# Ledger of designs, part 23: VH-VL binders against Putative uncharacterized protein F40H6.5

Target 1, 136 residues: Putative uncharacterized protein F40H6.5, of Caenorhabditis elegans (q09277r678to813)
Amino acid sequence: RMVNFANVMEVGDNITITGHIWQNASESTFNLYVGMDPKYLQSYISIHINMRWATDGIVYNYFWGMWNYQFESYSTRPFSRGLPYVLSVVRGINYYDVYGNGQFIKKFGIIGSVALHQVGAMYGYQQWNIDTVKMN
Short names: E, the ipSAE of ESMFold2; O, the ipSAE of OpenDDE; V2, 0.75 times the mean of E and O plus 0.25 times the DockQ between their complexes.

## First folded at step 13 (VH-VL; framework fv_bexmarilimab)

Design m6 (from k6 with heavy chain R100S, light chain A51Y; at its last look DockQ between E and O 0.05; V2 from the best seeds 0.00; counts 0 for: pae E 11.2 > 2, placed apart)
Fold by OpenDDE, look of step 13:
Structure m6 (fold): chain C 136 residues (1-136), chain A 122 residues (1-122), chain B 108 residues (1-108)
Amino acid sequence: as target 1 above (136 residues)
Amino acid sequence: QVTLKESGPTLVKPTQTLTLTCSFSGFSLSTSGVGIGWIRQPPGKALEWLAHIYWDDDKRYNPALKSRLTISKDTSKNQVVLTMTNMDPVDTATYYCAHSLFYDSGYYFDYWGQGTLVTVSS
Amino acid sequence: EIVLTQSPGTLSLSPGERATLSCTASQSVSSYYLHWYQQKPGKAPKLLIYYASSLQSGVPSRFSGSGSGTDYTLTISSLQPEDFATYYCQQHYSTPRTFGQGTKLEIK
């Protein structure tokens, strides 16, 4: 489900996603897109959050029409299949912080121009439910 | 050339507060991705991470010592200060500050100060 | 917290021999967040390997790192006299950041 924000994330903004991980989930993915009208598989993704449940962590990447292995990174995964989750992303001056179930799990330093990381939309998909999406 | 140097008292009495200063050069704590961490090492023992401060003033503390630790920075002076309250003889250790770099996908400590031995004794 | 266990505690070898040091994590750690440091007596730790297998600038090529998941290894292909020191693995994967207890590499 693609959700466009009213405006791009500003310093201090916090996007919070709540839902439920499927008991038999194989993957759960969440993208934060640059811009206000992104297109799936076409637009730049500042934060790609991919939970491959055959692994033990979360994979992150930048996306500009294609997977960029150079920007692949990893973190702990404080989520479990079959359980509720809270995912938060906080916009700082030169960073995005990712939180899972209240636990800090990764800090993204903004590389290059800040203009290339103006997040204005999100897309969550695959085997998890997204019950709420809020930005404040 | 990156350099770091720890300064502060080398002798502290029990229950007193330790204040250590990390003075650095060769880089700026205003640069995105840069951070300073504090690590201590009791004589003959392993290394223990204490706290970390980032360019954006974000801070991380060792949960086991969080209530006793405060980290702050003065970017204009190229200094980071660590305070640790209620010192005990068990806190006797060499205290290091270290430069951390965010490169590509993660942080690591690429440059270290020489360390300063802090002895807690009555 | 993630506990890093290094083995062996002490490794006694002679110059020219191959050294293999192990670091086992209590849970899976991304290779991008596992690093190795060298420490000589009375000196500060020195970064050797970052991202599990990337050689820090200025470090001799006889040093190498490998591993994934919970198991990581530091290898010194042919020990030099200056290589006898204590080696620590360290993770930046989660808070708190943690170090292994160290492996002391001593001359036989």
Scores: ipSAE 0.017, ipTM 0.667, lowest interface PAE 6.8, mean pLDDT 90
Fold by ESMFold2, look of step 13:
Structure m6 (fold): chain C 136 residues (1-136), chain A 122 residues (1-122), chain B 108 residues (1-108)
Amino acid sequence: as target 1 above (136 residues)
Amino acid sequence: QVTLKESGPTLVKPTQTLTLTCSFSGFSLSTSGVGIGWIRQPPGKALEWLAHIYWDDDKRYNPALKSRLTISKDTSKNQVVLTMTNMDPVDTATYYCAHSLFYDSGYYFDYWGQGTLVTVSS
Amino acid sequence: EIVLTQSPGTLSLSPGERATLSCTASQSVSSYYLHWYQQKPGKAPKLLIYYASSLQSGVPSRFSGSGSGTDYTLTISSLQPEDFATYYCQQHYSTPRTFGQGTKLEIK
């Protein structure tokens, strides 16, 4: 599910998505994209959040024309297959704070110049349903 | 060497459908990140973006013209086809196709065909 | 839709002079999504500058670009006779992708 923002994501903005994890999920992904009309698998990703359901964690990265495998970082995952979830991502000055089911799970540092991370869209995809999207 | 060439009718009557073909060489539209865009320029006027097709068959259209435009590709022939329905005299323009590569330089059109003038007249 | 407004509409200068062409966006855009093209009469546009300030291969170093947010500038440091052309800025930060109306650079 692609949601294009009306304006650039600002410091303090909080994107919250809710939905359900598929019973048979293998991966579930949430990206914040640079630009107001991003192209899937093409546009730069300011934060990439990847649930790998065969493991117990979440993989984080960014995409700037290629993945930076040395930058991959991890957190625990408060979500379970077949259950509802709430994911929140809060934009900081040079970081994102990530919350799962109301619990803080990761501070992800923005790589490179913060001015280049003009986020204009989100995309959630793979084996989860996204029922609601809220930004405030 | 990258080259592009537009072909199709140069004279179209109002209400007819225009079909233009972009034939290219020096690159493959199967290469990740590669795209072909269509841009037109009415005589003495500014450039107007029409449509864009990517290697993975993702298609983007100018919203003001979306109901009239269809873009498609034939990767084996190195061709991209644009159709525009219900032509009107205001659509008289030079039509260009152009190469783009997202991965490094993002959405800009680095190689252009020479253009083909399409006149819409009764 | 993001409107790009170029100024001046026509700029008349002599060879050797410095040309400064303005492109103003109706909304803030990322410089990575703003590009400049040159178009000579009867020819297709030619890419000059991408990402607001990066010079395309084969473009003379007298061309440069700068700017951020809503305000972008194309500069030609020492105008040559072959620089007579119309110059367009383009954005693809938001759909539709739009071009400015152009600045016609005339050699006196």
Scores: ipSAE 0.006, ipTM 0.577, lowest interface PAE 11.2, mean pLDDT 87
ESMFold2 (binder alone), look of step 13: mean pLDDT 91; pTM 0.921

## First folded at step 15 (VH-VL; framework fv_bexmarilimab)

Design n1 (from m1 with heavy chain G106Y Y107G; at its last look DockQ between E and O 0.24; V2 from the best seeds 0.00; counts 0 for: pae E 10.9 > 2)
Fold by ESMFold2, look of step 15:
Structure n1 (fold): chain C 136 residues (1-136), chain A 122 residues (1-122), chain B 108 residues (1-108)
Amino acid sequence: as target 1 above (136 residues)
Amino acid sequence: QVTLKESGPTLVKPTQTLTLTCSFSGFSLSTSGVGIGWIRQPPGKALEWLAHIYWDDDKRYNPALKSRLTISKDTSKNQVVLTMTNMDPVDTATYYCAHRLWYDSYGYFDYWGQGTLVTVSS
Amino acid sequence: EIVLTQSPGTLSLSPGERATLSCTASQSVSSYYLHWYQQKPGKAPKLLIYAASSLQSGVPSRFSGSGSGTDYTLTISSLQPEDFATYYCQQHYSTPRTFGQGTKLEIK
């Protein structure tokens, strides 16, 4: 599910998604995209949040024309297969604060020039339902 | 050298469908990130964006005109086609096709065709 | 949709003078999505400045852009005869892409 924002995400803005994780989920992914009209094969990803349900954590990265697997980082995961979830991402000056079900789980540092991370869309996909999207 | 040229009828009657072709050279729509847009300008008035098509066939339309517009491409012929249904005298304008040389998300148009004036009159 | 209002509508100046053209957006926009074009009679628009302040390749250095939020300015430091034209601002902060109504810069 791709949602184009009305405004570029600013410092202090909080995007919150709610939904339901599939009972048999293998992978669930949420991206914040740079630009107001992004293209998923070409556009840059400011924060990539990837849940691989065979493990107990969340994998974080960014995409600037290629993945940087050496940058890959992790947090614990408060979500469970087959249950509802709330994921929130709060934009800071040079970072994102990530919350799962109200629990702080990750401070993700923005890579490269912060001024280029003008996020204008989100894309959530794979084995979860996204029922609501709310921006601050 | 990037060039674009608009072609099609210069006179259309009310209610008819306008079909315009943008023929271009110096780039290919098979190149990732490349897109072509259509913009019109009524005589003496402001520019109005109509539609855009990307190399991967993703399409965007001005919401005010979306029900009347169709954009398509033929990558092998280096052409983009715009159709606009139910033409009205208020649609009289110069129609431009325009290109971006580099993929970015900023949405400016770096190369423009010369434009073609389309008059909608009985 | 975002409305861009340009002022003045017409600006009459002599060669050698400094021109200042304003573009005001109906809501705040990111400067990376605010662009300026020059259009001469009978010709297609030409990109001058992108992302509020970045000069397009081949554009003379007498052109400059500035601004943020809702207020943006195009400045021509010393007008040349070829600079007398209509100037448009354009945004893609929000869809649809919109243009201002233009400022006509004419010889006094």
Scores: ipSAE 0.006, ipTM 0.563, lowest interface PAE 10.9, mean pLDDT 86
Fold by OpenDDE, look of step 15:
Structure n1 (fold): chain C 136 residues (1-136), chain A 122 residues (1-122), chain B 108 residues (1-108)
Amino acid sequence: as target 1 above (136 residues)
Amino acid sequence: QVTLKESGPTLVKPTQTLTLTCSFSGFSLSTSGVGIGWIRQPPGKALEWLAHIYWDDDKRYNPALKSRLTISKDTSKNQVVLTMTNMDPVDTATYYCAHRLWYDSYGYFDYWGQGTLVTVSS
Amino acid sequence: EIVLTQSPGTLSLSPGERATLSCTASQSVSSYYLHWYQQKPGKAPKLLIYAASSLQSGVPSRFSGSGSGTDYTLTISSLQPEDFATYYCQQHYSTPRTFGQGTKLEIK
């Protein structure tokens, strides 16, 4: 599901996403996109979170025009198939802190121009459901 | 291979509803990522985006004209229809439908119809 | 909405000369959401440059695009007779999608 924000995420903003992951998911992905209308677009700048359920970790990356393995990183997966989740994204001055089910999972340092990195949408797919989105 | 063609009335009276059809070939709206947009251009003026419809029936409208616009698709006929209510002479323009594909298309239209001139006049 | 302002409104040049067209956005936009179109009289717009600097298939190499943030430029290194037309920039960084008012490139 693609979700567009009313406004781009600003420094200090905290987005809380709730939903659930399919019990029989093989792969689940969540992306944050720069821009206000990226309808199922792979934005030039995007934050990528991917769970391949054959493994017990999370794959993180940046889409900076294309997939770059240099930006690929891994962490413990705080999510489970068949269960609800809470995903939190906090915008810092030049980074995004991401939490899963209350657990810190990764800091995404903004690459390139901070001024151009304005997240305005998100997309969960591959058996990743988004039920609610709140910003404070 | 991709072609689009606009059809509909070329003359509309004020307050009437305009209905335009975009017939296309070379692609399908059943293909994930595919979309069709409508753009108009008054004579001698700039382009204005009107609406867009995606393969999954998600619809987007220009906020300034949303109350007057309705976009729909018939995938089986390879057609997209745009309706615009309460037409006014100021709406006189060449209306284009255009193709868009996501992934490597960051909001641009790569294929356009030839356009159809719609004149609103009493 | 994001307003795109193009300059100059009209550019008069001769074949063989270099053309530089400007597009300024009212706010910063990602370069991959900024595009250029060429339109000749009585014809539909033709995609020329996408993502600020990528040439659409079939477009001659004399065309190039550059820029970032709020300022973007379309350059034609050596004008050919067929290049005289109106050029529009377009953004889809935010809704609604908007176009510049156009720059008319006419023969001097």
Scores: ipSAE 0.015, ipTM 0.680, lowest interface PAE 7.2, mean pLDDT 87
ESMFold2 (binder alone), look of step 15: mean pLDDT 90; pTM 0.918

Design n2 (at its last look DockQ between E and O 0.45; V2 from the best seeds 0.00; counts 0 for: pae E 6.2 > 2, unsure alone 74.5 < 75)
Fold by ESMFold2, look of step 15:
Structure n2 (fold): chain C 136 residues (1-136), chain A 123 residues (1-123), chain B 108 residues (1-108)
Amino acid sequence: as target 1 above (136 residues)
Amino acid sequence: QVTLKESGPTLVKPTQTLTLTCSFSGFSLSTSGVGIGWIRQPPGKALEWLAHIYWDDDKRYNPALKSRLTISKDTSKNQVVLTMTNMDPVDTATYYCAHRLWYDSSGYYFDYWGQGTLVTVSS
Amino acid sequence: EIVLTQSPGTLSLSPGERATLSCTASQSVSSYYLHWYQQKPGKAPKLLIYAASSLQSGVPSRFSGSGSGTDYTLTISSLQPEDFATYYCQQHYSTPRTFGQGTKLEIK
């Protein structure tokens, strides 16, 4: 589900998505994109949040024309297959705070020049439903 | 190596439908991340973006022209087709197809254009 | 829609001089999505600078770009005869993709 924001994400803004993880999920992914009308596999990703359900946690990265596999970082995962979830991502000055089901799970540092991370859209995909999206 | 070429009628009467074909080589539109766009330029005026189509059949249109435009692809023939309905003399322009890649295997940004085809709309 | 306004409309200079071309966006854009093109009569546009300041492969080092937010600049440090052309800035930060109206760089 691609959602284009009405405004660029500002410091203090909190994007929250809710939905359900598929019972047979293998992978579930959420991206914040730089730009107001980005395209999957063509646009820069400010934060990439990837749940590989065959592993223990959540993988984080960014995309700037390439993945930086040396930069990959990890957190625990408060979500379960077949259950509802709440994922929140809060923009800080040079980082994102990530919350799962109300629990703080990761501070992800924004790579490179922070001023260039003008986030204008989200894309959530793979084996989860996204029922609501809101920016507070 | 990468080439694009526009083809179609050079003269169209007002109210007729224009169909333009972009034929390309040196890349496949089935490759993830690939897209082809159409841009036009009226004589002596600025460039105007019309539409884009991507490998996954995602289509983007200029909102000002959306009701008149249809873009499609035939991956087996390496072709992208643009259809524009209800042509008017103000639509007289050179029409370009273009291919842009954020990166390739070398990590460089690539931007390729066809030579353009002039379409005149006149009775 | 983001409007790109270029100035001046026409710039008349001699070979060897420095050219400075301006592009102003109607609202702030990420410089990643701001590009500069050169177009000669009867030819398709050619990409010179992408992401505001990155030089495209094969473009001479006399070309440079700078800027952020709403204000962007293309500079040609010492004009060569082949540099006399029309220059466009272009954004695809938001839809529709838009081009500036162009700056025509002509020989004095």
Scores: ipSAE 0.040, ipTM 0.680, lowest interface PAE 6.2, mean pLDDT 87
Fold by OpenDDE, look of step 15:
Structure n2 (fold): chain C 136 residues (1-136), chain A 123 residues (1-123), chain B 108 residues (1-108)
Amino acid sequence: as target 1 above (136 residues)
Amino acid sequence: QVTLKESGPTLVKPTQTLTLTCSFSGFSLSTSGVGIGWIRQPPGKALEWLAHIYWDDDKRYNPALKSRLTISKDTSKNQVVLTMTNMDPVDTATYYCAHRLWYDSSGYYFDYWGQGTLVTVSS
Amino acid sequence: EIVLTQSPGTLSLSPGERATLSCTASQSVSSYYLHWYQQKPGKAPKLLIYAASSLQSGVPSRFSGSGSGTDYTLTISSLQPEDFATYYCQQHYSTPRTFGQGTKLEIK
């Protein structure tokens, strides 16, 4: 599900996403996009969260124009298949803090021009369901 | 090899509904990443984006005209249809349908266009 | 909406000269979301540059694009007779996708 924000995230904004991950998921992915009118196959993916359920970890990446494996990182994921989740994203001055189920999972530093890095949409796919989105 | 062609009435009366069809060949709207958009251009004026439909049936509309626009596709017929209600003389323009392919992380653009069809709204 | 303002409105030049066309956005736009088109009278627009600086296939190398933030430029290094047309910039960073008002490049 692609979700477009009413406005791009500004410093201090906190977006809370709720949903669930299917029990039989093999891979689940969540992306945040720069801009207000993205499509996942062509737009910037400023924040990438990917869970390959055959492994124990979660894959994170920062994407600015082209995929760079140098920015790929791994950690223990706070999410589980078949259960609901809460994902929180906080926009800092030059970073995004991401929390999963209340647990801090990663700080995504903004690479490039901060002025051009305006996240305005999200997309969950591969059995990653988004039920609610709230920005405050 | 890619071709698009707009068809529909060239004369519409005020308050009537305009229905335009974009018939295309050389690609399929079932292909991931494919999309078709509608753009209009009043005589001697700039281009205005109207709507877009993607292979996955995702639809995008110009907010200023959303209440008047409906876009749909028939993949089996290689057609995309745009309807615009409550036409007004101000809506007189050449209407284009345009094809867009997706390239990974390269942004959105219209790489193929129909020749356009002039629609005149007049009583 | 993001307003794209092109300058100048009309540019009169001779074949062989360098043409510089400006497109200014009302707010910062990622270069991946800025594109340029050429349109000749009675014809549909033709894509020239995508993602601010990428040359569309089949477009002569005398065309180039540059810029970032709010300022983008289309350059034609040495004008050919067939280059005299109207040029539009376009963005899809924000909905609605919008076009500039165009720059008409005419022969002096």
Scores: ipSAE 0.114, ipTM 0.772, lowest interface PAE 2.8, mean pLDDT 87
ESMFold2 (binder alone), look of step 15: mean pLDDT 88; pTM 0.882

Design n3 (from m1 with heavy chain Y103F D104G S105E G106L; at its last look DockQ between E and O 0.07; V2 from the best seeds 0.00; counts 0 for: pae O 9.0 > 2, placed apart)
Fold by ESMFold2, look of step 15:
Structure n3 (fold): chain C 136 residues (1-136), chain A 122 residues (1-122), chain B 108 residues (1-108)
Amino acid sequence: as target 1 above (136 residues)
Amino acid sequence: QVTLKESGPTLVKPTQTLTLTCSFSGFSLSTSGVGIGWIRQPPGKALEWLAHIYWDDDKRYNPALKSRLTISKDTSKNQVVLTMTNMDPVDTATYYCAHRLWFGELYYFDYWGQGTLVTVSS
Amino acid sequence: EIVLTQSPGTLSLSPGERATLSCTASQSVSSYYLHWYQQKPGKAPKLLIYAASSLQSGVPSRFSGSGSGTDYTLTISSLQPEDFATYYCQQHYSTPRTFGQGTKLEIK
């Protein structure tokens, strides 16, 4: 589910998605994109949040024309297959704070020049449904 | 060797539908990341983006024109087709198709056809 | 819609001079989605610079680009006769993808 923001994401903005993890999920992904009209596999990703349900954590990265596998970082995952979830991402000056089901789970540092991370969209996809998207 | 060529009528009457075909070689629209766009340029004026179609059939349109535009592809024929309804003399322009593939510095490609002038006149 | 305003509309210079072409966006954009094209009469546009500052393959090193946010610049360090053309900036940070109105670089 791609959502183009009305305005660029600013410091202090909190994007929250809610939904339900599929009972048989293998992978679920949430991206914040640089740009107001992004394209999957082409546009730059400021934060990539990837749940591979065969593991017990969350994989974080960014995409700047290629993935940086040396940068991959991890957190624990408060989500379970077949259950509802709440994911929140809060933009800081040079980082994102990530919350799962109300629990703080990761501070993800913005890589490179902060001025280039003008986020204008989100894309959530793979084996979860996204019921609501709220920017606050 | 990448080539693109626009084809279609060079003269249409007001209210008619314009259909343009982009025929290309040297790449495939089945390749992940590949897309074809249409851009027009009225005589002596700036370039205006119209539409884009990607390998996965994702389609993007200029919102000011989207009610009049349809883009489609035929991967087996290496063709992309643009249809624009309700043509008006203000739509007189050179129409270009262009190939875009952007993966940052290492994988960037950008090729344009020669363009075809379409005149809309009674 | 993001409007790109190019300045000046026409720039008259002699070979060997330095040209500085401005592109100003109505809203801040990421430089990765800002590109520059050269167009000669009767020809299709040719990509010069992508992502604000990266030179396209085969483009002479006298061309350079810079900028961030709303303000972007194309510079030609020493003009050659073949550089007299119209130059366009283009963004695809937001829909619609837009081009500036162009700067015509003329021989003085």
Scores: ipSAE 0.014, ipTM 0.620, lowest interface PAE 7.7, mean pLDDT 87
Fold by OpenDDE, look of step 15:
Structure n3 (fold): chain C 136 residues (1-136), chain A 122 residues (1-122), chain B 108 residues (1-108)
Amino acid sequence: as target 1 above (136 residues)
Amino acid sequence: QVTLKESGPTLVKPTQTLTLTCSFSGFSLSTSGVGIGWIRQPPGKALEWLAHIYWDDDKRYNPALKSRLTISKDTSKNQVVLTMTNMDPVDTATYYCAHRLWFGELYYFDYWGQGTLVTVSS
Amino acid sequence: EIVLTQSPGTLSLSPGERATLSCTASQSVSSYYLHWYQQKPGKAPKLLIYAASSLQSGVPSRFSGSGSGTDYTLTISSLQPEDFATYYCQQHYSTPRTFGQGTKLEIK
């Protein structure tokens, strides 16, 4: 599901995303796109979260026009299939702190111009559902 | 350049196990993001996805056929092997292996083998 | 599973004409996970368009793709003799990965 945002995310702001992952999911992905420019909304991923459920790990990365494996990182996942989730994205000065179900996941450094880093859209796909999105 | 080639028996008897090997070059299954998929196509019919294996040995199967399928890799030989048990004449098809490219949210089969026709008959 | 339904089943056209092929998904699919393949008799499928609208390298510009959600379209602006083949849409959105039943583009 695609969710479009029109709000500017300032330092200290927190986006809370809730939803659920399908019980029988094999692979689930979430992308958060920065920038209100259609170019960024269509082609740039600021936060990429990918889970392949046959393994215990979770993949994080950026996609800034081109996928770069140098930005790829891994960790344990705080999410479960068939259960609801809470994803929190906190905007720092030059980074995003991402939490899953209350657990710290990863700090995403801001790449490129900070001025472009406005929340534009997010996608939950491959059996990753987004139910609510709030900014506090 | 990327190349893939399927090999194995072209004739299988009912109830027997089919073992197909995908030999490839131009890339390595040690490379993060790389995957190999198997797809089959009965004569004159549509394509059906069978299984995937990733560079990290993570595996995915078509739920409808999972109980009959096993996929494995030998990275050092640049080979992926698919086994399918309890073959039936309905499983007669051209079997393809394909390179799966992962560009973040872009997942697709960009290179395919020529395919090998497997006939299941008594 | 996500079912992809292509229409028409067979499309008979002449060289130089415009071809429009449809692919409808049983549920919404992200455009990034919808692809098109071309297959000629006795040959393996060839990736034609990925992510709904991006041309694979080497594909002529007369091919184009569009769509979102449940409805996707492959367009050939001016058919060439080598374009007569079967075309399949495919989704990587959910497991199992599925293909449409294909549209056969034949010479009228």
Scores: ipSAE 0.008, ipTM 0.624, lowest interface PAE 9.0, mean pLDDT 85
ESMFold2 (binder alone), look of step 15: mean pLDDT 88; pTM 0.871

